# Designs tried in a protein design chat: VH-VL binders against Counting factor-associated protein A (cfaA). Part 12

Target 1, 212 residues: Counting factor-associated protein A (cfaA), of Dictyostelium discoideum (Social amoeba) (q54z64)
Amino acid sequence: QFISIQKYDFSGNCKNSSDSASSFEASSESAAICMQNDLLSGIVTNEGVCLIFNEVPTTFIISTKGDYIVRSIYDINDNNCQGGIIENKAIEIDECFVECADDYHGSTYLFSTETSLNYPSNTFMEISYNGECDGQWKTSFNYLQYYIVNKCNVAHEIETHTFSVGCNSTSSWVSEYAGEVCTVEPTVTTSYPIVDNCGDLDNSNFIDYCNI

## First folded at step 21 (VH-VL)

Design R5 (from Q50y with heavy chain S30D W109Y)
Fold by ESMFold2 at other seeds, last read:
Structure R5 (fold): chain C 212 residues (1-212), chain A 124 residues (1-124), chain B 112 residues (1-112)
Amino acid sequence: as target 1 above (212 residues)
Amino acid sequence: QVQLVESGGGVVRPGRSLRLSCAASGFTFDNYAINWVRQAPGKGLEWVAYIWYDGSYKYYRDSVKGRFTISRDDSKNTLYLQMNSLRTEDTAVYYCAKGGYYWGSGRTYYFDYWGLGTTVTVSS
Amino acid sequence: DIVMTQSPLSLSVTPGEPASISCRSSQSLLHRNGYTYLDWYLQKPGHSPQLLIYLGSNRASGVPDRFSGSGSGTEYTLKISRVEAEDVGVYYCMQALQTPLTFGQGTKLEIK
């Protein structure tokens, strides 16, 4: 089976999370909302793949236990997940939740399992796959990371800034905006070529894909 | 605990070769990308090259491309820098540094542990 | 190549006073994953560099909370809220967004 990690527009509340030593409580004001129109980005992967979580710069392995997905966190520079586990975080399958940076800053996520490979259209994708470097990633992929194009995101910075992702058949770009909303005109746009990189071994092939 | 020990530096004339080694201990070497960073006398830091944790990708700064070769021997926990056709501009202290970079994924990249450095002097 | 420019290049500070070091990049260091790929290092006299701040604002393990990083667009700042004698050395910013990885010129901090 496949594991899907989806990031949504921030909803919910981080304040009581910062104030508690360890509390398991539900609140209607704290309830996270994962609506399809709020989807920003995501990862699709298999269990046991050593990967970087899209919106938290950590290295981890994902496994399942009952109704939970367990994220085993390693040193960020541990590219093989062979060092010691720093932390295990358990997340309820199919329950929308918030992961907080501080009292008022966090990200909203949904972790799920799926029997078939699914990912949204209108995305820029970064894909890791094994085997022959022939672009046929769907049967041998390790993980894919996707970003919904033309959706407003909040940057991970002290000052609030927003950005959007775009792409076409030859390029991807990041457009930045002043303030807390993505206005019509970005202040800066940075463009990158779409690339297809082959590793020296039967692994570590990477491909960019604009899925419009 | 975590240790990176460079060796192989020395004084050589232009056009000659040196091989630098970085012996690693106190961590699982093949989990990490390793970098070479240099510092010319009285100057700032300059990144030279890196190699992925599994050796799949290597990258070099333009001024050394074609002359320097980075490699790793994971069975010996050792990183190498083969430096051919040395120039006076290559004179520096060479550090190995633990950390890495992934193309296309935007991973966090910082050097959390550094060696003590080995000195390379290229002079006539 | 992304050019990193530091200001000032040298700084003399009375102990207990704050210090601020700026770093400018020739292009944005914001990645599509929402993180800013800027790090700060301190090289104390006679030592190899040590990591202070990564991803723009995160303190490395063991770094005192009087050090902080911030920034947006192409301008980034390292602040020291109260300078102490052991803070002397050369501070470098580094961009980690793309190869070749590049450092600023360094800022020498001295006690006056």
Scores: ipSAE 0.555, ipTM 0.786, lowest interface PAE 1.8, mean pLDDT 81
Fold by ESMFold2, fold request of step 22:
Structure R5 (fold): chain C 212 residues (1-212), chain A 124 residues (1-124), chain B 112 residues (1-112)
Amino acid sequence: as target 1 above (212 residues)
Amino acid sequence: QVQLVESGGGVVRPGRSLRLSCAASGFTFDNYAINWVRQAPGKGLEWVAYIWYDGSYKYYRDSVKGRFTISRDDSKNTLYLQMNSLRTEDTAVYYCAKGGYYWGSGRTYYFDYWGLGTTVTVSS
Amino acid sequence: DIVMTQSPLSLSVTPGEPASISCRSSQSLLHRNGYTYLDWYLQKPGHSPQLLIYLGSNRASGVPDRFSGSGSGTEYTLKISRVEAEDVGVYYCMQALQTPLTFGQGTKLEIK
């Protein structure tokens, strides 16, 4: 069984919330809305896989009864998630929620479980897989991160700024925009070659995929 | 509690070899990427090399590629920098720095702990 | 390679006055995940570097709130709202978006 994490345009209300970047709501009284047309990006992962979520090392495990997901947070630079757990959080399955950065900014998420591997079309994907480094990632993948191409995102780290992701068979790019919405003319576009990297130990392979 | 202690620095002639060590304690060494960063006398900081937590990825700045080898011995909690074919411009204080993670492009997270450094002098 | 350029290279500041250090990158440091990979370090005289700011604007543990980071596109700023004697040293920006990781030239801050 797989865990699906979908990130949507921010739609909630963070007034009177904690300034912590990792706060979850204890009550479902938030106005969070997860509409399919607002999907920006997501993760599909196996249980217990070490990945980076919101820039911290994290594992996700489905609860024993299968009614919620446990998010375990590790030390910021713990690449293997085998150091001590700093914090555990319970996440309701199939319930749209907001994780607040400050009173007016946050991210909107939907966590679900799936019995088969499923991901949207029109995405740029970053995939982690094990075993022989031969590009056959579907049979041995650990997790994947996808970004909907040509969707407007708000940068959340330094100041309000917008960007979109694009790709083709040889490259990906990030286009940045001066305003609070993505206009037709980016101010900066940065291109990257498609990654296909092999770990020396027949493990920890990474491949990019433009799923257009 | 986290501690990084560099050793193996010294004065050496051009063309010779030297091996630096960084002894780590206070954290689970094999969970973390480790770097070498150097600073020439009176100059700024210069990243040298990095090794991922399981040793599966190693990266070098171009000026040392082919001459320097980064490695780790997790059983001894020790990072190494083997420096061959040393040049005068390799003269610097060498720091061991804890941090980073890997996503294909070499993107990394910040260095949260630094050692005290060991001095390498390459002179005729 | 991403070139990092700092300005000014030297500052003299009266205690209690603000200070501002600029860092410019040869390309954007924004990643497709929405985070900006720009760090600031302080190297006090006779010491190894220490982290001040990570991911553009986040203060490292134990760093006073008089330090702040900001910026967009290819320009980034470290501000000190009220300089204290303990703030003397050399400040470096570093891009962490891609290898080779690169630092600015450094900005030496002194008390007048």
Scores: ipSAE 0.694, ipTM 0.843, lowest interface PAE 1.1, mean pLDDT 85
Fold by ESMFold2 at other seeds, last read:
Structure R5 (fold): chain C 212 residues (1-212), chain A 124 residues (1-124), chain B 112 residues (1-112)
Amino acid sequence: as target 1 above (212 residues)
Amino acid sequence: QVQLVESGGGVVRPGRSLRLSCAASGFTFDNYAINWVRQAPGKGLEWVAYIWYDGSYKYYRDSVKGRFTISRDDSKNTLYLQMNSLRTEDTAVYYCAKGGYYWGSGRTYYFDYWGLGTTVTVSS
Amino acid sequence: DIVMTQSPLSLSVTPGEPASISCRSSQSLLHRNGYTYLDWYLQKPGHSPQLLIYLGSNRASGVPDRFSGSGSGTEYTLKISRVEAEDVGVYYCMQALQTPLTFGQGTKLEIK
């Protein structure tokens, strides 16, 4: 089984989720609330894979009965997730939870499980896989991160700052905008070549993929 | 308590070699990427190289690529920098610094612990 | 390589007064994950560098709240609201977005 984490747009009211101006509590809502907004990005991962979620080393495991996901949180920069677990959190499957940046801005997440590997079209993808570094990632992948192209995202901690992701067969880019919406004219666009990075021991290979 | 201790610095002539060591303690060494950062006399900080937690990736700044080799021995909790064909411009204090990487893009979370440094002087 | 340019290169500040240090990058430090990969370090005289600010604006643990970071696009600022004698040293910005990791040239802060 695979764990799917979908990040949706959220521009609603976060006041009920906060007990201070700088602190916000996540809240759990039905999946329908997430799915009323645009999908922006996501992660598809195998169980127990060490990855970074919200800038914190994390593993995800499906519970024994399959009715929830356990997120285990590790020390900062523990990129092997073999240090002691700092915290475990139970995450409800097929429920939408909100992560607020301030009273009126945040993101929503939907966690689910899937029996087959699924990811949207019109995405730029960053993929981690093992084995020979030959680009044949689908059967041996660890996890992937995808970004829906041409969708407006809010940058962390700069709520008047937005960005969108694009790609083609040779390049990806990030376009930034000054306001809370992605206007016609970005203030900066930064382009990157699509890369294929290989580990010396056929471990932890990375590949970029423009799926459009 | 996290501790990083560099050694192996000294005075050498151009074209010679040195091997720097960084002994680590107080954390699970093979969970973390480690970096070398240097500071020439009277100058600013300059990143030199890093090695991923399992040794699968090694990255170098261009001016040292082909001359320096970063390595780790997890059984000894020790990071190494083999510096060959040393040049006068390699003169610096060399620090080891603990920091993590999670993509092949080279993105790095901040360096949370630094050693005290070891001095390398390359002069004729 | 991403070039990091600091301004000013030197500051003399009266104790209790504010200070501001600018850092400009040759390209944006925003990653497609929505985080900005800019850190600030302080190297006190005779010491190794220490982290002050990470990911553009987050204060490291134990750093006094008189230090703050901000910025957008390719321009970033470290502010000290009230300079104290212990703040003397050289301040560096660093981009942590991609290899080679690069530092600004440093800003030396002195007490008048």
Scores: ipSAE 0.666, ipTM 0.829, lowest interface PAE 1.1, mean pLDDT 83
Fold by ESMFold2 at other seeds, look of step 21:
Structure R5 (fold): chain C 212 residues (1-212), chain A 124 residues (1-124), chain B 112 residues (1-112)
Amino acid sequence: as target 1 above (212 residues)
Amino acid sequence: QVQLVESGGGVVRPGRSLRLSCAASGFTFDNYAINWVRQAPGKGLEWVAYIWYDGSYKYYRDSVKGRFTISRDDSKNTLYLQMNSLRTEDTAVYYCAKGGYYWGSGRTYYFDYWGLGTTVTVSS
Amino acid sequence: DIVMTQSPLSLSVTPGEPASISCRSSQSLLHRNGYTYLDWYLQKPGHSPQLLIYLGSNRASGVPDRFSGSGSGTEYTLKISRVEAEDVGVYYCMQALQTPLTFGQGTKLEIK
């Protein structure tokens, strides 16, 4: 089983929320609420893999009966999630979660479980995997993180600004915009080469991939 | 509680070697990346090197590559910096700092604990 | 390497007055995940550095709410709404987006 985490564009109002600074102990809502908005990015992971979620080391495990997901939270710098669990949170499967950063900014997430590996087209992908550096990641991957290309995102800052992700066969980029929408010319675009960072000697394995 | 204690500093002539140690306690050492950061007298902070939690990845600033070697001994909860071919510009207080990230998509966004530092002076 | 440039390099402030420190990066510190990887540290006289702000605007544990961080693109600001005597020291910004990790030159804050 795989755990799929989809991040959707924020459509709610956080002004009257009591939870302005937390994530994922927030109320759950119907999946339809998330899916009325654009998908922006996501994660597909195996159970028990240590990954960074909302900038905190985290593992996800499907409950014994398969009816919810347990998010275990670790210390901010715990690189392997073996330093002890700070907090466990139960996450409803197929329900929409809202995380608020301030009165008007937040993120919405949909958690699901899947028996097959699924991810969208038109994405820039980063894949963590174990094994030999031979490009056979689908049988040995830990998790993958994808970003929908050419979608407008709102950054997590007190100054509102937006950005989009793009890529081609040789590079990826992040374009930033001054306003609340990505219709004005970007103020800055930062480009990165696409690399296969697969080292077998004292290195972790990651692949950058433009899935267009 | 978390503690980081540096040692091994001293006064040496250019071209000589020195080994710095950082003894860690109060946390599970092999879960975290550890860094060396230095500060020349009257100057600002300069990141030197880090080592991944399992020792699988090491990274150095360009000016010390090939001369300095970072290592860790998890059985002793100790970080090391072997400093060879020392130059006068390596004169600084050297801090070890707890904080890390995964290579590739990983991030560290703060050093949450720092030692008191150990002084290295390289002079003729 | 991402170059971090601070201004001013020195401040003299009367207690109770505001202070503002700028940090400019040679490229954006915004990651594609929507977070900005900029930290602020304070080094008090005779001490090792301590974290003040992470991810551009989040206060570290125990940091008073008179400290705030903001910014976007390549320009970032640390503000102290009311400077206290205990705030003296050197302030550094640091980018945490990519290696080599790099600091600004430092801004020395003194009380008038």
Scores: ipSAE 0.646, ipTM 0.817, lowest interface PAE 1.4, mean pLDDT 83

Design R5 (from Q50y with heavy chain S30D W109Y)
Fold by ESMFold2 at other seeds, fold request of step 22:
Structure R5 (fold): chain C 212 residues (1-212), chain A 124 residues (1-124), chain B 112 residues (1-112)
Amino acid sequence: as target 1 above (212 residues)
Amino acid sequence: QVQLVESGGGVVRPGRSLRLSCAASGFTFDNYAINWVRQAPGKGLEWVAYIWYDGSYKYYRDSVKGRFTISRDDSKNTLYLQMNSLRTEDTAVYYCAKGGYYWGSGRTYYFDYWGLGTTVTVSS
Amino acid sequence: DIVMTQSPLSLSVTPGEPASISCRSSQSLLHRNGYTYLDWYLQKPGHSPQLLIYLGSNRASGVPDRFSGSGSGTEYTLKISRVEAEDVGVYYCMQALQTPLTFGQGTKLEIK
């Protein structure tokens, strides 16, 4: 069973949230609230896999009854999630919630479980897998992160700055725009080759994939 | 208390070798990436190399690639930098620094702890 | 390699006055995950570097709120709202987006 985390466009206001580094606003709402907005990116993961979620090392485990997900947060830079849990949070399955960064910025998330590996088309994907570094990631995948191609995202910054992700069979790119919307002309576009990365021990493999 | 203690610096002639050590304590060493950063006399900071928590990825700046080898011994909580074919431009204080993420692109977030440094002087 | 360029290379500030340090990158430091991979470090005289700001604007633990970071794309700023004697040293920006990790040249801050 897989855990699916979908990030949707943010349309709320985060005023009256804490402004500490650990600021968080969570509310439980039906999945329909998230789906009023564009899907921007997401994660599909197996249980207990160490991954980076919102820039902190994290594991996710489905509760024994399957009615919620436990997010365990680890020390920053704990690449192995073995340094001890700092915080646990219970996350409602199939409910939409908001996590605020500051008064005007946040993210909207939908957590769900799935019996098969599913991810949207028209995505750029970063995939973690084990075993031989041969590109056959589906057999032993750990998690994947996907970004919807040609969707406007708001960057995590004090001033409004937007961007979109694109890719083809050989390259991915990030196009940046001034202001709150992705206009016709980006201010800058940065391109990256699509490459496979093998760990020296052959047990920490990563592959980029343009799924269009 | 997190501590990083570098050793193995000294004065050597060009073409010779040195091995630097960084002894770590106060944290679970094999959970973290570790870096070498150097600072030439009167100059700014220069990243040299890093190694993943399990040793699966190693990265070097171009000027040292092929001459320097980063390694770790998790049973001893120790990071190493084997420096071969030393040149005068390798003269610097060498720091070890804890932290960083690897996502197949060399991406890191920040270094939370630094050692006090060990001095390497390469002169004829 | 991403080149990081700081200005000014030195500045002298009367205690209680503001200071501003700029850092420019040769390419954008924005990752597709929406975060900007720029850090700021302070090296006090005779000491090793210490982290001030990470991911462009987040203060490290124990850093006073008179320090702030901002910027996007290729241009970044570290501000000190009221300089104190303990703030003397050399400030470095560093890009953490890709290897090789690279620092700016440093900005030496002195008290007048």
Scores: ipSAE 0.671, ipTM 0.832, lowest interface PAE 1.1, mean pLDDT 83
Fold by ESMFold2, last read:
Order: C-alpha cells, then sequence, then structure tokens
Structure R5 (fold): chain C 212 residues (1-212), chain A 124 residues (1-124), chain B 112 residues (1-112)
C-alpha cells in the first residue's frame, strides 16, 4: 500500500490555536475544505520511507488496523531517519484537516491510502527511487513529490507573496508574484534543468518528470 | 554533546598534498551529511565540499573540483578531505560542518554544528 | 553560481540601538516547495560560526528573539532589535538552495 498526502489551498481557521502539535482539536469550529480544484501539491510514498515533510525528516506508517497513519518525526537534518523518533503523531485517513503554524497561517491536508500508484496529471514531479538507475522508477520508487502546474501558492514563512510552478520536457521553473494572488505578471521566474541523477550506491536515484 | 574535531592541517609547498580528518561524536554519524567549509586569513567563509549521509553524492566548489576528494568512513565516524595539487589560494582554516539534505536540486539545510577548524598553509 | 552580496560590510552600534544587515542574492532563493533557502550565521571573535536564522526567518535553538530574519525575492534582512555587547562578530548570509553553497562577504558588527 501507498500513502497519499495531498496539500490544498489553505482553508479553515487556526484562530484560538495555542499549541501547534495539538491544533486540530483547538480549531474544531473551523471546517477544512479539500476540494480537488484546490489541490496544490502532494506526496505519494511507501511506508517507512525517510522523507522530508514540512521541512522535518519524517516517516509514515499505516496503523496495524489501517485506520490511521502514524507520522514519526526525526531530528532536523536526519537524512536516514535512524537517529531516534522525537515525536509521533496520529493522522486520520480520509479526513481533511489543518496543520497550523500560527493563528493565521497553516496548510490543509488530506491523507489517504492506495493499493496502486496514483498521481495527478499536469504536474511537475520529483521522484526518489532505488535499484538500477535506468529511469524505470514506477516499480521501485521510494516516494514522489508532485506540484500542480500553474497553480497559485503562498510562500511559507516570509512576507506575503505567491508563486506558481511550471515545466516542460527539458526544464522546470518557479514564477514569483509580489501580491497575494498570481494575477500580476511574475516579478521573477527561475528555471532549472530536469534532474536525472544516479547515486554512487544505487540507493539514491532521483529523477524529475514533467507529467503534462 | 555533538562534537566535530578537525585534524591533519599543516604547512606545505604548492603542488603537495594533505589529508584532513574530521572526527565526529555525539550523534549517529551515518544519518547526516557533512561539509567542509574554509576561511582564508582575514577573509569570509567559503563552502568547499559536501558528502551525503550514505556517500551517494559528493559536490565540490569549482576551484577544488578534480583536486580535492571528500569521503567518509562511517565505521570510524570520520570525514576526510584529500587535498591534492595544493595552491596558495587553498590557505585557510578548514572547518567540518554538520548538516544538509540532498534533493534533486542540490538543496542543503543549515549547518547546525561546526568544528573548531584545522589550519592549512600553502606557501613557498 | 548564486552570488550573495552583503551590506554594510561594517557596522558600529551603541548598545540598545537596533541594527539591520542586508543580503542580496543574484537569483531567487525560493524553492518550489514554498520555502526560502537563506541562512544567517554569526562568527564571534575567536570562535567558529554559529547558526542564527534558517529558511529565511526561523531562529535557531537558543537564539534570542531580538534577532529576526525577513525578505523576499532576492533581498533579505537580518534585524537585531536591541544590540547587546555579546552580538559582536561577523555576520554571514548563506544560500542553501543549490550547490555550490555560497556565503555573503560578511558584515562586521562592533560596539560603539
Amino acid sequence: as target 1 above (212 residues)
Amino acid sequence: QVQLVESGGGVVRPGRSLRLSCAASGFTFDNYAINWVRQAPGKGLEWVAYIWYDGSYKYYRDSVKGRFTISRDDSKNTLYLQMNSLRTEDTAVYYCAKGGYYWGSGRTYYFDYWGLGTTVTVSS
Amino acid sequence: DIVMTQSPLSLSVTPGEPASISCRSSQSLLHRNGYTYLDWYLQKPGHSPQLLIYLGSNRASGVPDRFSGSGSGTEYTLKISRVEAEDVGVYYCMQALQTPLTFGQGTKLEIK
């Protein structure tokens, strides 16, 4: 089974939240909304894979009964997730929720499980996979991160500005906007070549894919 | 309790070689990326090289690529920098610095712990 | 390579006064994940560098709340709301978005 993590445009309300670790219960009067049109990005991962979620090293495991997901949080910069678990959080499957940063800032998520590998079209994807480095990642991937192309995102933890992601067969780019919406011409666009890297040990292969 | 101790510095002539070591303790060494950062006398900080936690990726600044080799021995909790064909511009204090994460773009998180440094002087 | 440019290169401040250090990058440090990969370090006299701010605005453990980071696009600022004698040293910004990792040239802070 695979774990699917979908990030949506922020909804709900973090007001009256006093503790980031338990903010879900404190925000119970605000309804989170996870509509497909509001999908911004996501992760598809196997259980127990070490990845970065919200800039902290994390593993996800489906509970024994399959009724929730355990997020295990590791020390910052712990690239292998073997330095000991700092915190575990239980996440309800198929329940839209808000992860709050402060009273007015947060992210809206939906966690689910899947028996087959699924990801949206019109995405730029970053994929981690092991084994032979031949670009055939679908059967041996560790996890993938996808970004919906041409969707307006709010940048995290800096002054108010927005950005969008784009790609084609040879490059990807990030376009930034000064305002709260992406309707003004970009102030800057930064382009990157498509990555296709093989690790020296065949255990850390990375490939970018523009899934248009 | 995290500790990084550099050694192997010295005075050498241009064209010679040195091998720097960084002994690590107080953390699970093979979970973390490690870097070499240098500081020439009276000058600022300059990143030199980076090695991933499992050794799968190594990156170098252009001025040392082909001359320097970063490596790690996880059984000894030790990072190495083999410096060949040394030049006078390589004169600096060399620090090892813990931190970083490899992702397709070469992205690195901050360096949370630094050693005390070892001095390399390259002069005629 | 991403070039990091700091200003001023030297700053003399009376204790209790605010200070501001600027850092400019030759390209945006915003990653497609929504985070900005800019760090600030302080090197006190005779010491190794220490982390102050990471990802643009997050204070490292043990860093007083009088230090704050901000910025967007290619311009970033470290602010000290009330300078204290212990803040003396050289401040560096660093981009952590891509290799080669690059530092600004440093800003020396002194007490007037």
Scores: ipSAE 0.660, ipTM 0.827, lowest interface PAE 1.2, mean pLDDT 84
Fold by ESMFold2 at other seeds, fold request of step 22:
Structure R5 (fold): chain C 212 residues (1-212), chain A 124 residues (1-124), chain B 112 residues (1-112)
Amino acid sequence: as target 1 above (212 residues)
Amino acid sequence: QVQLVESGGGVVRPGRSLRLSCAASGFTFDNYAINWVRQAPGKGLEWVAYIWYDGSYKYYRDSVKGRFTISRDDSKNTLYLQMNSLRTEDTAVYYCAKGGYYWGSGRTYYFDYWGLGTTVTVSS
Amino acid sequence: DIVMTQSPLSLSVTPGEPASISCRSSQSLLHRNGYTYLDWYLQKPGHSPQLLIYLGSNRASGVPDRFSGSGSGTEYTLKISRVEAEDVGVYYCMQALQTPLTFGQGTKLEIK
């Protein structure tokens, strides 16, 4: 089984009339609420793999009864997730998880489990795999991160502005826009070459893939 | 408590070699990426090299590539910088800095702990 | 390589007054994950560097509220709302987006 994490465009307002807006709490909503918005990006991972989720080293394990996912959080900069668990969080499967940063900003996620490896088309993908560094990542896959191409995203934490992701067989790029909505013309576009990196002893291999 | 202690600095002539060590304690060394950062006298900070937690990736600034080799010995909790063909412009204080590499892009999570540095002087 | 350019390279500030340091990058530091990979460090006289701000605007643990980071695209700012004597030293911005990691030239802050 695989764990699928889908990030959707934020909808709604984290503020409510009974709260002074100092509370930043995660909440669970039906999957239909997430699916009313655009899918922006996602992760597909095996259980127990060390990865970065929301900039924090993390592992995910499906509960013994299969009815929720345990997120284990590790020390910042712990690249191997073996420095001890700081916190465990239970996440309900097939429910829309909303994590608020403040009254007006947050992230929405849908966690699910899958019996086969699935990922959307029209994505730029970053893939981690083990074994021989031959590009055959599906058989030794650890996890992958995907970004829907040509979809408007809101940047985190520094100032509100928008961006989109694009790619082709040789490069990927990030296009930035002024303001809250992606306009027709980006203000700046930054391009990157496609990664295909091999670790020593053919472990910890990484490959980019433009899935158009 | 996290500690990083550099050693192996000294005065050497141009063209010679020197090996720096960074002894780590207070954390599980083989879970973390480690960097070398240097600072010439009266000058700013300059990143030198980076090694992944398991040693599978090594990165160098261009001016030292081919001359310097970063390595780690996880059984001794020690980071090394082998510095060959030293030049006068390599004169600096060398810091060991603990910081994470986010795979796939070269992104680095900030350096959370720095050593006190060891001084390398290359002069005739 | 991403070039980081700081200004001013030196400033003198009366205690209790604000200070502002700018940093410009030769390309955007926004990653496709939506975060901006810019850090600020302070090197106090006789000490190794210490982290102040990460991911553009987040204060490191133990850093006073008078420090704040902002910016977008290729221009970033570190602000100190009221300078204190303990704030003297050299401030560096660093891009953390890609290797080789690069620092600005440094900004020396002094008390008048």
Scores: ipSAE 0.676, ipTM 0.838, lowest interface PAE 1.2, mean pLDDT 84
Fold by ESMFold2, last read:
Structure R5 (fold): chain C 212 residues (1-212), chain A 124 residues (1-124), chain B 112 residues (1-112)
Amino acid sequence: as target 1 above (212 residues)
Amino acid sequence: QVQLVESGGGVVRPGRSLRLSCAASGFTFDNYAINWVRQAPGKGLEWVAYIWYDGSYKYYRDSVKGRFTISRDDSKNTLYLQMNSLRTEDTAVYYCAKGGYYWGSGRTYYFDYWGLGTTVTVSS
Amino acid sequence: DIVMTQSPLSLSVTPGEPASISCRSSQSLLHRNGYTYLDWYLQKPGHSPQLLIYLGSNRASGVPDRFSGSGSGTEYTLKISRVEAEDVGVYYCMQALQTPLTFGQGTKLEIK
């Protein structure tokens, strides 16, 4: 089984009084709605894979009865999740919930389990896999991170600004905007070549893939 | 308590070699990427090299690539910098710095603990 | 290769007054994951550097609330709301988006 983590945009108000830029907790003050047209990005992973979720080293495990997911949080500097678990959080499967960045900005998550590997079209993808560095990642898949192209995202925790992701067969890019909605000409666009990085992380291979 | 202690600095002529060591304690050494950062007299900080927690990946600034080799011995909790073909511009205090690296993205580095530094002087 | 440019390179501040240090990058430090990869360090006289701010605005453990980071795009600011004697030293910004990791030139803060 795979764990699917979908991140959605949120339109509304959050009553978050935290000054901590590292604070990240779910809010249930309003009914959360996960509409597919609001999907921004996501992760598909196997159980127990060490990955970074919201810049914190994390593993996810499906409960023994399959009715919830355990998020285990590790020390910020734990590159391989082999230190002690600092905190465990239970996450309901198939229940949409909200995380607030401040009183006016947040994101919505949906955690689910899947029996087959599933990911949206119209995405830029970063994929982790093991074995031969031959681009055949589905055989030895660890996890993937995808970003819906041409969707407006709100940046985390430094100043409210927006960005979008784009790609083609040779490049990806990030376009930034001054406004709170990506309706103004980008102020900055930064381009990156699409790359395959063999064995860079504990013999894991990484491949970029523009799925358009 | 996290501690990083550099050693192996000294005064040498151009073209000679030195090996710096960084002894680590107070944390699980083989869970963390470690860096060398240097500071020339009266100048700012300059990143030199980085080694991944399992030694599988090494990065160098261009001015030292081919001359310096970073390595680690996890059984001794020790980071090394082998510096060959030293030049006058390599004169600096050399710090080891414990880095946070978020794998998957490969881009986030911040140095939460630093050693006291060891001085390398390359002078003719 | 991302060039980091700090201003001012030196400043003198009366104790209790605010201070502001700017850092500019030659390209955006925003990653597609939505985080900005900028850090701030303080090197006190005779000491090793210490982390103040990571990911643009996150205060490192044990750093007083009077330190704050902000900015976007290619422009970033470290603010000290009320300068104290212990804040004396050289402040560095660093980009952590890509190798080679690069620092600004440093800003020396002195008490007037």
Scores: ipSAE 0.594, ipTM 0.796, lowest interface PAE 1.5, mean pLDDT 82

